# VH-VL binders against Probable Brix domain-containing ribosomal biogenesis protein, part 9

Target 1, 155 residues: Probable Brix domain-containing ribosomal biogenesis protein, of Methanococcoides burtonii (q12zb3)
Amino acid sequence: MLITSSRKPSANTRTMCKYLASFFNCKYMTRGKMGLIDIVSLCENGLLMVVGDYHGSPGSIMFYDSHGVELLSIHLSVFYPDGYKYTPLKALEPSINGDGELFNLLSYYLDIPEGECYYDSKCLIASDDHLEFVYLDNMLFRLNIKNYRKMVMSE

## First folded at step 21 (VH-VL)

Design x4 (from w3 with heavy chain N57S)
Fold by OpenDDE, last read:
Structure x4 (fold): chain C 155 residues (1-155), chain A 122 residues (1-122), chain B 106 residues (1-106)
Amino acid sequence: as target 1 above (155 residues)
Amino acid sequence: QVQLVQSGAEVKKPGSSVKVSCKASGYTFIDYYMHWVRQAPGQGLEWIGYINPAYGSTYYNQKFQDKATITADESTNTAYMELSSLRSEDTAVYYCARSEWDLFPGYYFDYWGQGTLVTVSS
Amino acid sequence: DIQMTQSPSTLSASVGDRVTITCSASSEIDYMHWYQQKPGKAPKLLIYDASHLESGVPARFSGSGSGTEFTLTISSLQPDDFATYYCQQYDSYPWTFGQGTKVEVK
């Protein structure tokens, strides 16, 4: 997977991209002036995640396949727990758990194993109304889902 | 610099079809979505759908899924919209409009074609 | 669908006047854009994301609001500003526009 942002992202959005890249053990690419084709070409045989900026904060996440086809777009807001501070994450293999349609879609598209959260793991807890990113039994941040648009059904 | 030039006005009979074109210039055609919006006489604006000309993927307003077909030709930097089974209610000015591809959910249209009047009359 | 209702539908004003147009959404939204349209012409983008001024648009135009209430303001109306203005949203499928506000000469 490759992660990038919308054009001219805020510091908060860039930080989120770095966090997501660290969480999923993938690369964050600075958007610059790249178009969709340029970006997709950098993630051959992979998934593209685009984090959209809204008024200085992450406002959306868009998923594209290796052919540039939009798969899923999520309208969201970010919640940071008290004492939030960016910390580099260990290169642990992330897992996903939860329920609902969004869980099924993300589980399929992200291609990460289903599993429970352990004290020594990276876990994505997914539901239709929120995504919680947990690291070593600590919630890093929560994405509150306002709505989402699915363009393709899971195979 | 950026220009969207649409085909000329059309007069059609009910039940027929019409295909409107929108030729883009002044920018990289495949780097932006091309949308279609209509405006009935004396009425407001209504979004029809868009195409990603880079890959041909489309997304429609459900209201127009059986009415409009949007296509694009990268070799000529031209987007098309075909309207089928025309009715008098389809009489309107149809606009093509450009947007960036990663603005979800708040897409906005920064450049517009001049519009194409489609009149459906018996 | 989210309904966008503009107020007023028609506004008579003079050059130099402060003009305010309101757009009310049937439900809470985050993204609101404003367009200007003159007779026989295509719409023109003025404001995006509620408050961001499009490049090339005069500074007398401004946008504000959140939740269900958004406003477009012209601080000092100019002769070139007599037109119809539309708000646009997309927080839920499909995108919808307001019915328009015609700003005409008093």
Scores: ipSAE 0.566, ipTM 0.871, lowest interface PAE 0.7, mean pLDDT 93
Fold by OpenDDE, look of step 21:
Formats: C-alpha cells, structure tokens, sequence
Structure x4 (fold): chain C 155 residues (1-155), chain A 122 residues (1-122), chain B 106 residues (1-106)
C-alpha cells in the first residue's frame, strides 16, 4: 500500500499520513502536484490510500485500486489522546479486529490478518463508528467515522 | 480560463436516446471528476452521477442508474452522458460540472457547463 | 435520501437590504454548499463547506450554520444579486439540493 495526501496537506494531515505509514509499514509519499494516474502508477501492490485534508485537519481517507478506481471513501475526524506525541512504531505486522461492514471492507482491502490486540502489537480496532489504532496497549489515535461510501463489495 | 462547453439543445421522441457532450478546457481534464446534474423546467437540481476521466470509473445516483450512462474521452477532453428510453419527464436542462477527486468529501462544483436542454415530446 | 428545505421559497427585497436564506437538512450534515443561479444560466458556486467564500465572490455573501440548519446571508443586496439560490449537501449519496430561494425585486 502507498499512502499520500491531498495536494496541499496541513501539518496535521501530513502527521496522520506518517502515523498510518508507520502503522501499516508502508511508504508515505509527498503528494506534490502529482495526479491520480501518477500516484497509482507508483503503487506496488495496487492499493492507494489518500488522506484528505479538511480545513487544516484530516477529514477523509480514500482507497483506490491499481486502476484508479475508488474502492472506499471515509468521512472522518481525528481524536488524539492528551499528551500524545508522534513516535515511529516498531516494524510489526498489524492486525485488525472489530465488527461491522467497515471492518470487513478494511480487513479485505488492507489485507491484514484478523487478531486480538496484545501488548507488543499494532492493532486496528474497526467498527462502523470509529477506527482505533492501538500500540503497546495505548491508543495512538481514533478516527471517528462520520460516514463512508463503498464502491466495490469485498470478496 | 476553465471552460465547460456542452452540446446544443436536443428534441427527441419518447423511447429514443440522446447523448450530450461536455468539452473541457483550461485545466487538466483527467485531474477532476466530471458530474452531471439535471434541472427540469421550473424545478430544482438533481445530481445524476460522475466519472473519473482518468480511468473511466463512474458512480451514479441510483435514480438514474438505468437512465444515464456517463463516459469520457481523454483524447478530446470531453465527457458524455447518454440518456436512454427517454420519457417526457426526462425533459430538462442537463449540466456538466467538475469537482476535485482528492478532497473527499469536498466535492463542490466550481465550474459548470452552460447546460443542454433536452426536450422529449411526441 | 437527505432532504434539503430552503426558507423562504421566494423573498422580495430592495437594494441595500440584508437578506437571509435558511436551509434545513432532514439529517445532520457537515458539508454543504450554496449556489447562485440566474435565469438561463448554470449555477454558480458562492459558499462551500457552509462558510467558505469561493474565490471571486463578493464579500457581502456569507454562510453559517451546522448540524441541520444553515444560512446564507447577503449583507447588502446589490442589483446583481437578484437570482435563485440553492443549498446542496454532499455528506451522503445521493447529493441533494434545496428547492431554491428566489430573491426578487420588491
């Protein structure tokens, strides 16, 4: 998976991209002036995640396949625990758990195994209402889901 | 400057089809989604759907799923909308309008075509 | 579908008047735009995301609101402002518009 942002991302959006890249052990690419075709062509496994900036904060996550087809779009807001500061995460394989349609979609598209959270793990807890990113038994941040749009059904 | 120029007015009989074009200029065509919106006489606006001209991917209002087909030709910077099985209630002005693709959900229509009147009558 | 209801449907005003148009959503929304349309012309974007003024739009136009209630305000109506105004939500598909508010000369 390749992670990028909207064209003129705020510092907050760039930080989110770094979090996600660190969490999923993937590359964050600075968007610059690149269009969709250019960015998609750089994806190795055919999945592009675009973090959209909304008035200075992350406001969306969009998934595109290797053909530039929009797979899933999520409206969101970000919640950071008090006093949290970004720190690169250990290169562990993340797991996902949770319930709901969004869980199923993310599990499929992200191609990460289902599993329970344990101390030394990267764990994504997914529901239709929120995504919680957990590491070392601490919530790194939570994405509150306002709504989402799916374009393709998961197999 | 950004311009969206649509094809001329159409008069069609019930049961027939019509294809409206929207030629874009003044910007990179494939970097924006192209939407179609209709407005029946004296009525409000209805969103029909959009296309990603870069890859041809589309998304429709389910109300128009079996009515409208949206396509695009990158080589001519032109988007198309075909309406099938025309009925009198399809009589409306149809607009093309662009939006950004990477600012979800910030899909606003910053530029519009001048509109194409499609009249369906016996 | 999310229904957008504008109030009033028609209002008469004079040049220099302060004009306020309301848009009510059937559900809570976060993203809404305002458009201006003149007869025989395509809609024109005025305000995006409830309160952000589109480039080139006069500063006399402003938007506010959240949740289910939004307003478009023209601080001092000008001759060029007599038109029909539409609100639009893009939180949920399908995107929907208000029925329009016609601002006409008193």
Amino acid sequence: as target 1 above (155 residues)
Amino acid sequence: QVQLVQSGAEVKKPGSSVKVSCKASGYTFIDYYMHWVRQAPGQGLEWIGYINPAYGSTYYNQKFQDKATITADESTNTAYMELSSLRSEDTAVYYCARSEWDLFPGYYFDYWGQGTLVTVSS
Amino acid sequence: DIQMTQSPSTLSASVGDRVTITCSASSEIDYMHWYQQKPGKAPKLLIYDASHLESGVPARFSGSGSGTEFTLTISSLQPDDFATYYCQQYDSYPWTFGQGTKVEVK
Scores: ipSAE 0.431, ipTM 0.831, lowest interface PAE 1.3, mean pLDDT 92
Fold by OpenDDE, fold request of step 22:
Structure x4 (fold): chain C 155 residues (1-155), chain A 122 residues (1-122), chain B 106 residues (1-106)
Amino acid sequence: as target 1 above (155 residues)
Amino acid sequence: QVQLVQSGAEVKKPGSSVKVSCKASGYTFIDYYMHWVRQAPGQGLEWIGYINPAYGSTYYNQKFQDKATITADESTNTAYMELSSLRSEDTAVYYCARSEWDLFPGYYFDYWGQGTLVTVSS
Amino acid sequence: DIQMTQSPSTLSASVGDRVTITCSASSEIDYMHWYQQKPGKAPKLLIYDASHLESGVPARFSGSGSGTEFTLTISSLQPDDFATYYCQQYDSYPWTFGQGTKVEVK
């Protein structure tokens, strides 16, 4: 998995990218002036996530496979219960739980096991309306889903 | 300088097809989406769909799903839009327009072609 | 679909005037874009994401708004500004444009 952002991301967007990278134990690549082909070339295996910045905040996440095929795009807003100061997370294996179509899609594309949230875990709680990223029994941030576009069906 | 140059005006009969081209220059063609937008005479703008020239992936306005087919040729930096089963209601100026590829959902069009008038008349 | 309604449809003004064009969405949206179009020409991007001025666009143009109401403002109308202006929403597919506002000479 590879995480990147739109061009010239805000501090808020960069923070979210860092959290996503730390959460999923993957790399965050600074976007710079790279085009899609350039970015895809750096994602030899797995999933590419592109976080879009809008007016100083994350506004979307686009998912691509390693071949550059768009899989899923999510229109969202972010909420940080305790602000968006980034702190690195422990290298724990994340899990996902929830229900709905988005849960099924993310479970498939992210390729992380289903599991409950515990005091010593990284867990993603997914629904069609929101994504909650929980770390050590604390919510890092919540993504409120406005809408999403799926391009490929999950198995 | 970024330029989008479209093919010339077309006059077609009902039931026929037309293919409009949009040649891009002054930038890396595959790094941007190419959209198509129409404008009926004296009317506003209507988004048709777009293509990612890098991979050939497309997305359409449902209204035009069976009307328009968008393609691209990377070797010539040219995007195409074919309109099938033409009707008088398809008479309009058709524009190609560029956008960044990662602006979902808020795509905006920073450069436009000069437009191609397609007239459908019996 | 989200309907975009611009007000007014036609606006008569003089050089130097402050001009305000409104765009109302049938549903709440985050942001919208503004375009300028002159007769026989393609639209030109003026403002994206409600308030961001496109490179090369004069500073007399500005955008604001939220929810269902957005505005394009020309602080001091210039001869080059007589044209038709369109708003565009992107929150929901399909992307839709307003019907346009023609700014003409009084």
Scores: ipSAE 0.541, ipTM 0.862, lowest interface PAE 0.7, mean pLDDT 93
Fold by ESMFold2, fold request of step 22:
Structure x4 (fold): chain C 155 residues (1-155), chain A 122 residues (1-122), chain B 106 residues (1-106)
Amino acid sequence: as target 1 above (155 residues)
Amino acid sequence: QVQLVQSGAEVKKPGSSVKVSCKASGYTFIDYYMHWVRQAPGQGLEWIGYINPAYGSTYYNQKFQDKATITADESTNTAYMELSSLRSEDTAVYYCARSEWDLFPGYYFDYWGQGTLVTVSS
Amino acid sequence: DIQMTQSPSTLSASVGDRVTITCSASSEIDYMHWYQQKPGKAPKLLIYDASHLESGVPARFSGSGSGTEFTLTISSLQPDDFATYYCQQYDSYPWTFGQGTKVEVK
């Protein structure tokens, strides 16, 4: 998976990108002036995640496949716990748990195993209302879901 | 320079259809969602829906689901909106507007077309 | 759908007046914009995310508020400011606009 941002990201958006990259053990790449086709070409048949900067804070997470097809788009706001500051994470394998449609979509596209949260783990807790990123039993941040759009399977 | 140029005004009879075009220039067409917004005379704005022109995928405001069909032609950098079964309440100015591909569709409309007046009258 | 309600619907003012327009959301929202529209023209983004001026917008415009209550203020009305103003939420689909506030010459 490759993680990037919208153009000219704020510090908060850059921090989120770094946390996500560290959480999922993948690369965060600076966007620059690349368009969709250009940046997708760098994904090497992997998933592209784009964190959208809404004037000083992350406001969306968009998922594209290696061909530029929009798979899932999430509109959100962020809850920052006290002391929110980027800290590199151990390279533990993440798991996902939760319920609902968004949980099922993320479990499928992120291709990470379903599993419980432990005191010594990376765990994404997903529901249709919240995405909570938990590391060593502490919440890094929580995403409040405003809306999402999934790829329509026409045939 | 970014431009969105819409087709000219239309006068239509009830029950007919109309197709409004929005020709884009000055940017990479597939890097932006194209939205349609209407404004009835003396009324506020209503968001209709959008298209991702790279793949033709669409999303509609439920109010317009059975009224509007949004399409795009990447080869001509043109988005279209067809309104079917026209009624007098469909009389409005229809705008196209774009939003960036790397943000949730419709967060930020940075450029708008000039508007197309569709008048439905017996 | 999140309903956006503006007040007043029409406001008569003179050049130099301080003008305030309010917008109420039917539920708490994190994201909203203000647009300006002159007759025969497309809407123009004025203030994004409640309080941030769009590039090229004069400093006499300001926005404030959070939760369900938002205001647009013009500190000293100019001739170019006679227009209709709309709030818009982009918190969840469908995007909805307020009904508009027409600012006209007193």
Scores: ipSAE 0.429, ipTM 0.764, lowest interface PAE 2.6, mean pLDDT 88

